# Designs tried in a protein design chat: VH-VL binders against s5sc42. Part 34

Target 1, 176 residues: s5sc42
Amino acid sequence: MTVDALSNADNQDLRDNFIANRFLSHEAKLLDQRRFTEWLDLLDDEIRYIVPLRLMALDFDREVRADSFHINDGKVNLKVRAKRSSVSSGWGETPPSRTLRLVGSVMTDRIDQEGVLEVESAVIIYRQRAAIGQGDVLAFRRTDWLRIDGGTVKLLKRVALLTDASLATPNLAIFL
Key: E = the ipSAE of ESMFold2; O = the ipSAE of OpenDDE; V2 = 0.75 times the mean of E and O plus 0.25 times the DockQ between their complexes.

## First folded at step 16 (VH-VL; framework fv_cixutumumab)

Design j6 (at its last look DockQ between E and O 0.04; V2 from the best seeds 0.00; counts 0 for: pae O 8.6 > 2, placed apart)
Fold by ESMFold2, look of step 16:
Parts: structure tokens; C-alpha cells; sequence
Structure j6 (fold): chain C 176 residues (1-176), chain A 125 residues (1-125), chain B 108 residues (1-108)
């Protein structure tokens, strides 16, 4: 393998990947620290936040139902979820779980939409359920679309595909 | 008895603003969303926006973004809808309506179970 | 895309069954809600969720959905059912609510 001088296009790809990694790492920290007001500021006003319904099937590609969702939210409903998550007695989680998010396998592509990066990643969330003292792991792949404008980065769209179809419910209680 | 009582009819000039009130009684005001729906003469229903009073979260239809302001006064159990820069096509009956619960996500029904009687707003010279 | 489409008018003979339809992409993910409106009156809720009737709505009214289509069915239509009917749902591209254009039901 020879390391050659990078072209201008290769430099842009490297910068895009650094931007995506920094954004996703910062977001993960905000969510783990339950800093939901700051997390909402990362969201584009036109955000779509999607968790598809996943059903068991023989073919892996048939397990995803992109036209049916456990979550399909814009910014208003994400604000509601964030407000509920800030309350000590909420749906499905009281007291709130502690989380640690690991984001990896980050790949970026420029798409035919100026200023928008398509970002694929694998995510693992360790969740400690405070009420029962047990930890579990949520694992999923997600695709994010990041809008970059004037040095600011916003989440425009997220599709998170859970690996555990039995856990994909409206009362998930944490952000993916 | 659950009731939504709206303010009276108004006649306005183009370019002015109108503020319609909706006073709730017979239930816990902060526990329900208030939505605003209008109907121009001979036309269908059009959702304008709404407010969730317990969270102070507003949502506006894109058509009205920047012209409509929806507020709630928890102490008087009253919601308000203000529409600015009025045009002749804003002549309509304006309804407030109660939605039970919060926005809960996909597969959750959205419905307006109690409606005000409507406020007629006429925009003419 | 986000629009809900209804036929403008439908007729039914007294005592017969009629189906009023509402179509839109958002109905794949969200239930339709149905409202009845008579002239000079505010709308009233008839059906919400898949097939829930509020108190006071007779059991001849029912709702159903399949794919991107929702239907309001009136079995044994009566003269007092003559009204405008609107479907309403959440927009799948936003959290906004959207109404169909309305269907005028005439009972013959």
C-alpha cells in the first residue's frame, strides 16, 4: 500500500469525515449527559427523525419496512420527547437510565445536494437501568444527513435501524 | 361540561392584525393541546397551528409561518391566535379545538374532541 | 405527497352502505381522523384511531385503513348523516396536521 499525496477532492473527503466524527461525538456526549436543550440546537428546523419498523424475515433486506415506523418525528415532537426525558417520572424510564454511546464505522459521502453530507455509522449504546441495576446494549446502524452552512453543522435527517426488532417501540425512552 | 368559548366576530382592514381568544372550561387546561383551524366561505377545513400549554411548545402550518402567533395564558385558561398582515383571503371562520394528550409519535391518533363555535373574521376595506 | 385527497361528493340511498375515502402517503404511518360538519356548525368528531367512536356516535359509523387509504363507512345511512365529512391526519414529512378537502354526502 503506497501513501500518495492527497488531491483537493481527497482533502475535502477527509475534512468531511472529521466534521462528521466531531459532530456525532459531540451529539453523543450531549445525549449521555442529558443536555437535551443543547442537543435540540444541533437539529435543523426541517429535521426528520426516523426509526423504521423492523420485522423478522428470511431475507435481511426484507426485515426493514421503510414505509412503517416506530418513530417518525419532526422538531416539534422531538422537543416533546426531550421535555419528557428531562422529567424524573417519565414514560418507561424512572429513574432515567445512564447511557454511554459509542459511534464508529463512520463513512461520509457528498450527495447531490449542496452543503449536505450523508453519514453512515454503527452505534452501540450501553444502558444501565437504574431501577434494576442491570445494563443492556442497544446496537444499530444509522444514516445521518448533516447540513453544513457557514461553519455550522445541523442534523437534517436520521434513519436508525435497530438490530433488535422486539425492542423497537414508541416507549424506547432514549434517543438513537 | 367541557367548553371552548371564542371571542366575537371581527371586521378588519387589509394589512391589520386580528387576535381571537378561546377560553377553556370544565377540564385541566394545561393537559390538552389547543389547535386552530379555519374555514373560508365555501371551502374546507385548514389547520393553522397549535400549542401544548404545559410545555409552551407551538407548531405552525408552513403556510402561516411568520404570520400566525399562538399563545396560551394558563392563569385564565385561555388560548389566543393572532394573524397579522391580513389579506382578503383570510376572511374565514376560525375555530379552536382541543386535542387530548401530547404528540406521542407514530401510530398515535390525532383528534380534536371539543370545538369552539368559531369566530368569523371578515377582511375588507 | 403530504396532501390528503377526498372525492368532493358521494351519494347513498337511504338505508344503504356508503364508503368515503381519504388517500395520502401519511396514512401509511398515521391513523386518519374523521369529522362531520353540517352547515353553520362546527365540525364534530366521528372516528379516531383505526375505529374508535366517541360517545354519542352511532355504531353505523366505522373506520378502516389499508396502505395509504383510509375509509369512513356508514352502514344503513340515515337522513341525518347528510353532511360534509373531512379526514385529518399527521403529515409524515412534518408534525403538522392536514385535512382532506372534504366529501359532501347526500342521502337520497
Amino acid sequence: as target 1 above (176 residues)
Amino acid sequence: EVQLVQSGAEVKKPGSSVKVSCKASGYTFTSYTISWVRQAPGQGLEWMGGIIPIYDIENYAQKFQGRVTITADKSTSTAYMELSSLRSEDTAVYYCAREPGWYEGTYSPYYMDVWGKGTTVTVSS
Amino acid sequence: SSELTQDPAVSVALGQTVRITCQGDSLRSYYATWYQQKPGQAPILVIYGQNNRPSGIPDRFSGSSSGNTASLTITGAQAEDEADYYCNSRDSDSDHLVFGGGTKLTVL
Scores: ipSAE 0.028, ipTM 0.632, lowest interface PAE 6.8, mean pLDDT 82
Fold by OpenDDE, look of step 16:
Structure j6 (fold): chain C 176 residues (1-176), chain A 125 residues (1-125), chain B 108 residues (1-108)
Amino acid sequence: as target 1 above (176 residues)
Amino acid sequence: EVQLVQSGAEVKKPGSSVKVSCKASGYTFTSYTISWVRQAPGQGLEWMGGIIPIYDIENYAQKFQGRVTITADKSTSTAYMELSSLRSEDTAVYYCAREPGWYEGTYSPYYMDVWGKGTTVTVSS
Amino acid sequence: SSELTQDPAVSVALGQTVRITCQGDSLRSYYATWYQQKPGQAPILVIYGQNNRPSGIPDRFSGSSSGNTASLTITGAQAEDEADYYCNSRDSDSDHLVFGGGTKLTVL
């Protein structure tokens, strides 16, 4: 990070960062409130939602496999997952956990694809289960691609990489 | 190291009941779903039902509803499948299988990654 | 409940590519899970999700989906790939698992 990098920021950068923060904060709120129908409306029809599997490796650069995922879904499967999350019983989480999502470290960049904003962020999710005790924490970085069309912003693609290679917390039945 | 050990072969008469056990080891029992799948001789795989041990929530295929009971003992990490009113058509190999479900580090709880070796149940008069 | 349909049998020459297809309405919502089963053995998970392979499954196995269909592709079939292959999915309404009828793959 240099002084020149900061001085080169212009109004477009500020607007982009504003758009990204507002979108991701709103998304987090919807998910925390289990407003899944509205959350689905934030997703582009061509959404690709990816959570790679992080492997334990001596080489940091080899921790991510390109062919292994916790999730790699389009909008149809995300709809199904959302529906399952809305159910209070059955094979989903019972009872549903309470979550608080914090989104920070937001950086934006315009890419070669017109109308698409690339957004990097760090996320912490606190999850409280029905059981008495301390909640668990999920921490991860993600890259999002937002489609901006006029006054509409939709999530086109998300790649979320969990910081922990091995999940110490049970029940990953939440959206990241 | 992760394995499901099933009880031995059973020979039963029509109208009786059979209870097959599936002991899990090498992993946290309560973090996975156990499903039961059977296979008649020369036939395909047939899902019977499953249980989420941590909540004691079971789900049964419609075909076996009212005739099958799936339970889990968390203290012994053992799942059970009891099938009543046995018929000759129930002659099959019965498998237990592990599903990661919502409790493991996956968003795809719809696969069975570890299987028992199967329990042969023969129903004959 | 939803049904999954598979061809009962397919064949492939050694070293060639074969695609086993599964069809059903549940596949519009869920990725298919694929299992390999050899005589006298329990099924083995070979593909799950969009295209995930468990440890120990060779990279010649791959999964794909389109519409209400899912396919297991073996690129460069080997003799040991001769087996029965079952697709599996979950019914979105009942949350029941459903299997296809299975496909017997013969390697020539």
Scores: ipSAE 0.013, ipTM 0.582, lowest interface PAE 8.6, mean pLDDT 86
ESMFold2 (binder alone), look of step 16: mean pLDDT 88; pTM 0.925

## First folded at step 17 (VH-VL; framework fv_cixutumumab)

Design g1 (at its last look DockQ between E and O 0.64; V2 from the best seeds 0.00; counts 0 for: pae E 2.5 > 2)
Fold by ESMFold2, look of step 17:
Structure g1 (fold): chain C 176 residues (1-176), chain A 125 residues (1-125), chain B 108 residues (1-108)
Amino acid sequence: as target 1 above (176 residues)
Amino acid sequence: EVQLVQSGAEVKKPGSSVKVSCKASGYTFTSYTISWVRQAPGQGLEWMGAIIPIYDIENYAQKFQGRVTITADKSTSTAYMELSSLRSEDTAVYYCARDSGWYEGYTSPYYMDVWGKGTTVTVSS
Amino acid sequence: SSELTQDPAVSVALGQTVRITCQGDSLRSYYATWYQQKPGQAPILVIYGQNNRPSGIPDRFSGSSSGNTASLTITGAQAEDEADYYCNSRDSDSDHLVFGGGTKLTVL
């Protein structure tokens, strides 16, 4: 087996993957530290944040509903969700859960849209509910579209596909 | 009795602004969203925007972005809608309505279960 | 298009069944909410969610949906049901709400 010299296309792929990994790692840190104001600044004003509903169905091929959602948010709705997760009252968790996000399996592609990276990743979130003293794990795949403009990177779109049809509840203070 | 009481009719010149009030009573003001809906004579209903008073977050329909300002005063349980740069096409009845949406469940059911009686705004030269 | 489309007018004979339809891409994702409006009055809520009636709305009103179409059904239509009917939904492409153009129901 030999390692060939990097081409110009290989160098672009390396830069794209580096940008995506740094962005997603930084975002995960902000969310784990509950720095929601800074997290909202990572979002493009035109953001679409989508968590499709996965239903138990007779036909396995039909479990994912592209037109039904746990979450389908723009920036206004994400601001509301962030504010709701910050208050100590309401139907969210009190005290707030502690989380640790691991983001990996990162793959990037340039798409037919100038300055936009398509990024696929796998995510594991450990969540410990402090009042209960027990933890659980959320695991899912997501696709992100990052807009790169003048050195600034913003999240333009996210589609997060939960691996368990019945366990995740998007009304918790957990961003995917 | 849950009620939304709106300010009285107004006559305005083109290019001016109007501010309509909507006073809520009979429920916890910060537990619901207030939406604003207008209806020009002989026309249908048009959603203008909303405010979520507990968070002071506004949401404006694209058509009105830049001309509408929606605010809330929690101490008086009153929402306000101000529309600037008025045109004759802005002649309409303006409604406020209590809306259950924005942070409800996963189906995001939005419904306006209590309406004000409307405020007629006439824009004429 | 995020618009909701309704027929501008529909008629029904007294005691018969009528469907008022609302069509749009957002209805693939979100329930329609239905409002009744009589002349000179504010709208009132008649159906929300798939088929929920608020207190005071007769059981002759029901809602349904399929694909990109929602329907308000009135069984046994009465003279007092003569009104304008509006569908309303969350826009699937934004955080905004959208109304249909309204349907004038005439009870013959």
Scores: ipSAE 0.476, ipTM 0.781, lowest interface PAE 2.5, mean pLDDT 85
Fold by OpenDDE, look of step 17:
Structure g1 (fold): chain C 176 residues (1-176), chain A 125 residues (1-125), chain B 108 residues (1-108)
Amino acid sequence: as target 1 above (176 residues)
Amino acid sequence: EVQLVQSGAEVKKPGSSVKVSCKASGYTFTSYTISWVRQAPGQGLEWMGAIIPIYDIENYAQKFQGRVTITADKSTSTAYMELSSLRSEDTAVYYCARDSGWYEGYTSPYYMDVWGKGTTVTVSS
Amino acid sequence: SSELTQDPAVSVALGQTVRITCQGDSLRSYYATWYQQKPGQAPILVIYGQNNRPSGIPDRFSGSSSGNTASLTITGAQAEDEADYYCNSRDSDSDHLVFGGGTKLTVL
């Protein structure tokens, strides 16, 4: 990578990166605070939320299957998940876990689709399920597509790829 | 016995609205989704929308967006489908069905395992 | 939106095997659900998920999937199997549900 490639960021690049960081930080905060109604408002109506299943393979590039997912949700299914997380029932995690989300390594790029910003990031989620003991850590890289329409920013698409091929628990039960 | 009992046949004028009811029994109403599917004479099945009663979340097919309203009364275990601005092409048998719902994972099964007998709605001048 | 396509009509001789196929991009991400419908009756669930058969459905009914296709197979077709068969799945681009156009099965 050349120095010019790293240093040629213009004002638009700076603004894009700022917008992306603020958006994702705000999102993380909402989720950590279990403000799911507000979180849902950040989602575009055409949202596609994808967490592929990672398989063990000799070839790293073959670890991700295009036809297998932990999550592959639209808006309605995300609403369902949000409601499950917001209520104390046999359908959700009881008691609900506490989470801390760290979003970093944010890079932005304008793509051919007008009004859409592609955002790459690395995320670590600390999840505590009990009153005492060591919590779990989820680490993953993520690509987000943000729809920027006027003064409004919405999450249009998300693909989160878990670093670990196997989950310690059968259900994620949290948003990534 | 699990069953869905629908309201009776309707004859409507163009431009009017129809509201069909679907009373569920034999199972926990809030444990499933209710889908609405219609079938015009000699035509195939067409999904209209669904409601998840426990969360009061609706999902409508794009074709019917803005013209259909699906509701659920948990106290009576009854779902409703209201279709407005009726036209002749809305003439069909309307079914409610117990829907397994939207599941989290790729491997989660989806099905509509219990169907009402259908409600015939005729739209004519 | 995603579409599911089916052959409008197929025929099978009594006691023989027939496969009804459904094709669509959504089938890459979701299992197909199959319904049987006879004239004047509501649809009946016959196959769902990875070859799951509800109680009351004969074991001659089976389901399979490959790529962007799903198939309903009737091994040893009976006269009472004459009906319309519909595949159903989730839309891969939305949370909407979609039906195939249906296949009329004639038992000869």
Scores: ipSAE 0.613, ipTM 0.837, lowest interface PAE 1.0, mean pLDDT 90
ESMFold2 (binder alone), look of step 17: mean pLDDT 90; pTM 0.932

Design g2 (at its last look DockQ between E and O 0.43; V2 from the best seeds 0.00; counts 0 for: pae E 3.5 > 2)
Fold by ESMFold2, look of step 17:
Structure g2 (fold): chain C 176 residues (1-176), chain A 125 residues (1-125), chain B 108 residues (1-108)
Amino acid sequence: as target 1 above (176 residues)
Amino acid sequence: EVQLVQSGAEVKKPGSSVKVSCKASGYTFTSYTISWVRQAPGQGLEWMGGIIPIYDIENYAQKFQGRVTITADKSTSTAYMELSSLRSEDTAVYYCARDSGWHEGYTSPYYMDVWGKGTTVTVSS
Amino acid sequence: SSELTQDPAVSVALGQTVRITCQGDSLRSYYATWYQQKPGQAPILVIYGQNNRPSGIPDRFSGSSSGNTASLTITGAQAEDEADYYCNSRDSDSDHLVFGGGTKLTVL
């Protein structure tokens, strides 16, 4: 690696990385603050939000499908999940879990789709259940596709790849 | 007894709109999605969209996006489907159906277990 | 968008077994739901999930799936089973539902 002078390609990479980092950091803040309506505004109307299953459970009594999803949502289904989260946090006697999202290792790449930035990141989500004083850590890598159109940036696609050491249930309180 | 009672047949001219009602009884209206399905004469079933009444969230098939509006009135347990800019190809029977899980993941089956009798809409000049 | 493909027509001799198939990429991820429709009537649900029958549906109806294909099997077909059959599933590329084109079952 030579770190002498910035080229035109280096300047574009810096701008792309800045845009991605700002977007993902802002998104993480909205989700940690449970500002789901504002979070939904970051989503492209054509969003695909995907958390694939990599592990199969064989059942000797029935067929096993080759692949399936923890989550495979467009904007309508994400609105449903967000509304469920808002109701559970705003109406019950149960205090909501605290979350803290750390997004890092951000790498960007321009792809052959105009105005779309491919972004890879590492994500750590700490969730603390206040009543029992213990917490969960969820760590994973994900790929995001950001649509940049004029002055706006929207999430067009997300693929979050969980391992068997990760949360298997995409419940109302956790977006990845 | 779970029932979906639809409004009566309609005859419409091209370019107008139609609004079909679907009154639910015998169950908690807000606990289920209402889906709308149409069938042109001699043709198959076509999903148009649906609504989750407790959240007031609509979902529309791409073919009908911009022409269809689905609403729900929780106080009367009634869903509505309005189709605008009618064409002769919109001549069909329009069904409402109670739907249990159309938006869930692979472990949540999608099924419409209660159907209205259908509303015939005829579009002709 | 993922299409669901069904054969337009199939025949079975009275008392014999018939299988109606439904094919599409979305069926790798989601179960098919099956509906029966007789002329002039609303559809009725016959199979949902992997192989669940609603109350009132005879046990001669069963469902299965493998890969991108789902099947509705009628064992010991009866004259009253003559109808159109539709598969329905979630589109894996959207939040939409999609129907197959339908299969007309003729009982000979």
Scores: ipSAE 0.317, ipTM 0.734, lowest interface PAE 3.5, mean pLDDT 83
Fold by OpenDDE, look of step 17:
Structure g2 (fold): chain C 176 residues (1-176), chain A 125 residues (1-125), chain B 108 residues (1-108)
Amino acid sequence: as target 1 above (176 residues)
Amino acid sequence: EVQLVQSGAEVKKPGSSVKVSCKASGYTFTSYTISWVRQAPGQGLEWMGGIIPIYDIENYAQKFQGRVTITADKSTSTAYMELSSLRSEDTAVYYCARDSGWHEGYTSPYYMDVWGKGTTVTVSS
Amino acid sequence: SSELTQDPAVSVALGQTVRITCQGDSLRSYYATWYQQKPGQAPILVIYGQNNRPSGIPDRFSGSSSGNTASLTITGAQAEDEADYYCNSRDSDSDHLVFGGGTKLTVL
């Protein structure tokens, strides 16, 4: 990669990166604070939330299947997940996990679709399920597509690929 | 016995509204969703929308967005579907069905396993 | 939005095997649900998920999937199997539900 490719950012690039970082940081905060109603408001009505299943394969390029997902949800399913997470009994995790989300390595790019910003990031989530003991760490890279319409920014699409191929539980029970 | 009992036939004028009820019994109302499906004479099944009563979350087909309202009363285990601005093309049998719902798991099976007998709605001048 | 397509009509001889196929992009991601409907009656669930039959549905009914297709197979068709069959799935781009156009099965 050339120096120019790394350093030749213009004002638009700087603004895009700023918007993306602020948006994703705010999102992380909402989720960590279990402010799910407000989080849902960050989502575009046409949101597609995807977490592919990573399979163990000799060939790295064959680890992700197009037909296997941990999550492949639209807005309604995300609302359901949010409501389940909001209740402390029944369908949700009991007790609910405590989380800390770190978002970094944020890179932005304008794509051919007007009003959409493509955002790559790396995320680490620390999750504590019990009162004592060591929590779990989830690490993943994701690509987000943010819809910028006037003064409003919404999450239009998210693809999060877990670094680990195997999860201890079939259900993530948290948003990535 | 699990069953869905729907309200009776309706005859409506164009431009009016119709509200069909669906009373559930024989199971825990909040454990399932309710979907509404209609069928015009000689036509296929058409999904209109559904509701997850426990969370009061509705989902509407794009075709009916803004014209249909689906509600649920948990105290009476009854779901409702209201369709406004009726036109002749809305003449159909309207079914409510017990829906396995929008599951958290991606691979969770989907089905409508219990159906009401249908409510005939006729829209005519 | 995703669509599900079915042949409008198929026929099968009594005691023979027939396959009703549903095609659509959503079927790459989701299982098809199959319903049987006879004239003047509400639909009846016959197959869901990966070849699951509800109680009361004969074992001659089975489901399969491949690529962007799902199939309902009746092995040893009976006269009472004459009906309309609808496939159903979630839309691949939304959480909406979609039906195929239905297939009228005639038992000869």
Scores: ipSAE 0.570, ipTM 0.829, lowest interface PAE 1.1, mean pLDDT 90
ESMFold2 (binder alone), look of step 17: mean pLDDT 89; pTM 0.931

Design g3 (at its last look DockQ between E and O 0.57; V2 from the best seeds 0.00; counts 0 for: pae O 3.2 > 2)
Fold by OpenDDE, look of step 17:
Structure g3 (fold): chain C 176 residues (1-176), chain A 125 residues (1-125), chain B 108 residues (1-108)
Amino acid sequence: as target 1 above (176 residues)
Amino acid sequence: EVQLVQSGAEVKKPGSSVKVSCKASGYTFTSYTISWVRQAPGQGLEWMGWIIPIYDIENYAQKFQGRVTITADKSTSTAYMELSSLRSEDTAVYYCARDSGLYEGYTSPYYMDVWGKGTTVTVSS
Amino acid sequence: SSELTQDPAVSVALGQTVRITCQGDSLRSYYATWYQQKPGQAPILVIYGQNNRPSGIPDRFSGSSSGNTASLTITGAQAEDEADYYCNSRDSDSDHLVFGGGTKLTVL
């Protein structure tokens, strides 16, 4: 990669990257603080939230199946997940886990779709399920599509690919 | 025994509203979703919407958006489906069903395992 | 919106095997659920998930999936299996539930 490729970002690129970092950082904070109602407000009504299932394969590029998912949710299903996370019931974790989300390696790109910003990022989530003991770490790369409409930014689509092929627990039970 | 008991047959005029009830028993009402499905005479099954009582979240088929309202009374373990602005095409048997709920991706099972006997709604002038 | 398509009618000889197929894009992402309905009765769940049978459903009923298709197979059809069969799944775009058009199975 050339220096020019790295340094020739224009003002729009800088703004886009700033917007993306701020948005995703804010989102992470909301989720860590279990502010799910506010988090839901960050989502576009046409949101598609996807976490593909990674399978063990000899060929690396065949590990991801297009027809299997941990999560493939629209807005309504995400609302359900949010409610489940916000209440103590047999439907979700009891007690709920504590999380710390770190979002980094943020890169932005304008795509052919007007008003949509494509955002790549790497995410680490530390999750503590118990009162004591070492928590779990989830690591994944993510592609987000942000809808920028006027002064409003919303998450239009998310694809999060877990680095690990196997989950330690049957359900993620958290947002990525 | 798990049961869904629906209200009786209805005869309605065009433009009026109908409200069908579905009383659940034999299981924890708040542990499941209730779906509504209708079937016009000689036609197939048509999903109308569902409600998750424990969270008070409902979802409607696009066809019925703005015209259908699904509610749940946790105190009586009863779900309701109200359909307004009735037309002759709304003549059908309306079913409530116990729904396994929204599922997480490809590997999660989905099903409606308990059905009411149906409520016949006839819309005629 | 995603649609599920079924053959409107199929027939099978008594004791033979029949496969009812459902096709749609949603089936790439979600399992099909199968229901049996006889005249004047409410639908009955017969198959769900990968190949799960509820209590009371005979083991001659089985489910399978491939690509954008799902199939209900009756191995050794009985006279009482004559009914309408509906597949059901989730719309991958809207998360709404969708039914196939139904298949009328005649046992000869």
Scores: ipSAE 0.145, ipTM 0.711, lowest interface PAE 3.2, mean pLDDT 89
Fold by ESMFold2, look of step 17:
Structure g3 (fold): chain C 176 residues (1-176), chain A 125 residues (1-125), chain B 108 residues (1-108)
Amino acid sequence: as target 1 above (176 residues)
Amino acid sequence: EVQLVQSGAEVKKPGSSVKVSCKASGYTFTSYTISWVRQAPGQGLEWMGWIIPIYDIENYAQKFQGRVTITADKSTSTAYMELSSLRSEDTAVYYCARDSGLYEGYTSPYYMDVWGKGTTVTVSS
Amino acid sequence: SSELTQDPAVSVALGQTVRITCQGDSLRSYYATWYQQKPGQAPILVIYGQNNRPSGIPDRFSGSSSGNTASLTITGAQAEDEADYYCNSRDSDSDHLVFGGGTKLTVL
């Protein structure tokens, strides 16, 4: 096997992967530290944040429903959700869950939309609920679209596909 | 017993602004969202925006972004809607409504279960 | 996906059944809410969720949905049911709400 000298396209791919890894790592840290105001600043004003519904089905290819959602939020609804989480009551837990996010399997692609980077990743969130005493794991795959504009990187769209199928609405107090 | 009492009719010139009040009684003001809906003469209902008083977070329909401001005063249990740069097309009845719906989930409905009687705003040349 | 389309007018004979429809892509994802409005009055809520009636709404009013279409059904229509009816739903592409254009129901 030979390794060619890096082309301009190879350099762009390396830069794209670096940008994506830094962005997602920084975001995960903010969310684990419950720094929701700073997290909201990472979001494009036109953000779409989507968690599709997955139902158990005989055919695996039919488990994801294109028009059914656990979450389908823009920035205003994400602000509301973040505010609910900050007060440590209501929809969220009291005391709040402690989390550790591991983001990996990061792949990037330049799509036919100027300044937008498509990023796929796998995420595992360890969550310890103080009221329960045992931790659990949320696992999912994400597709993110990052807008890169003037050196600024913002999350334009997220689709998080939960690995676990559910017959009931899960408690999604945790940002995915 | 649950009531939303709106301010009286107003006549305005083009280019000015109007501020309509909506005083809530008979329920805990901070537990519900307040939506604003308008209706031009002979026309249908048009959603303008909402505010969640407990969080002080507002949401505006795209058509009104930049011209509408919705606020709430928790101490008086009163919501306000201000529309600026008025034009004749803004002649309408403006309603406030208590919105009890959830704004998330697969099947969560959004509904306005208590309405004010409306405030007529006339914009004439 | 932000538009909700209603027929502008429908008629029903006294005592008969009528369906008022509302169509839009957002209705694939979210239930419609239905409001009744009589001349010179504020709207009132008649149906929310899949088929919930608020207190004071007669059981002749019901709601249903399939695909991109929601329907308000009035069985045994009475003269007092003559009104404008609006559907409303969450826009599937935003955090906004959207109304249909309204349907004038005439009871013959």
Scores: ipSAE 0.575, ipTM 0.827, lowest interface PAE 1.8, mean pLDDT 86
ESMFold2 (binder alone), look of step 17: mean pLDDT 89; pTM 0.931

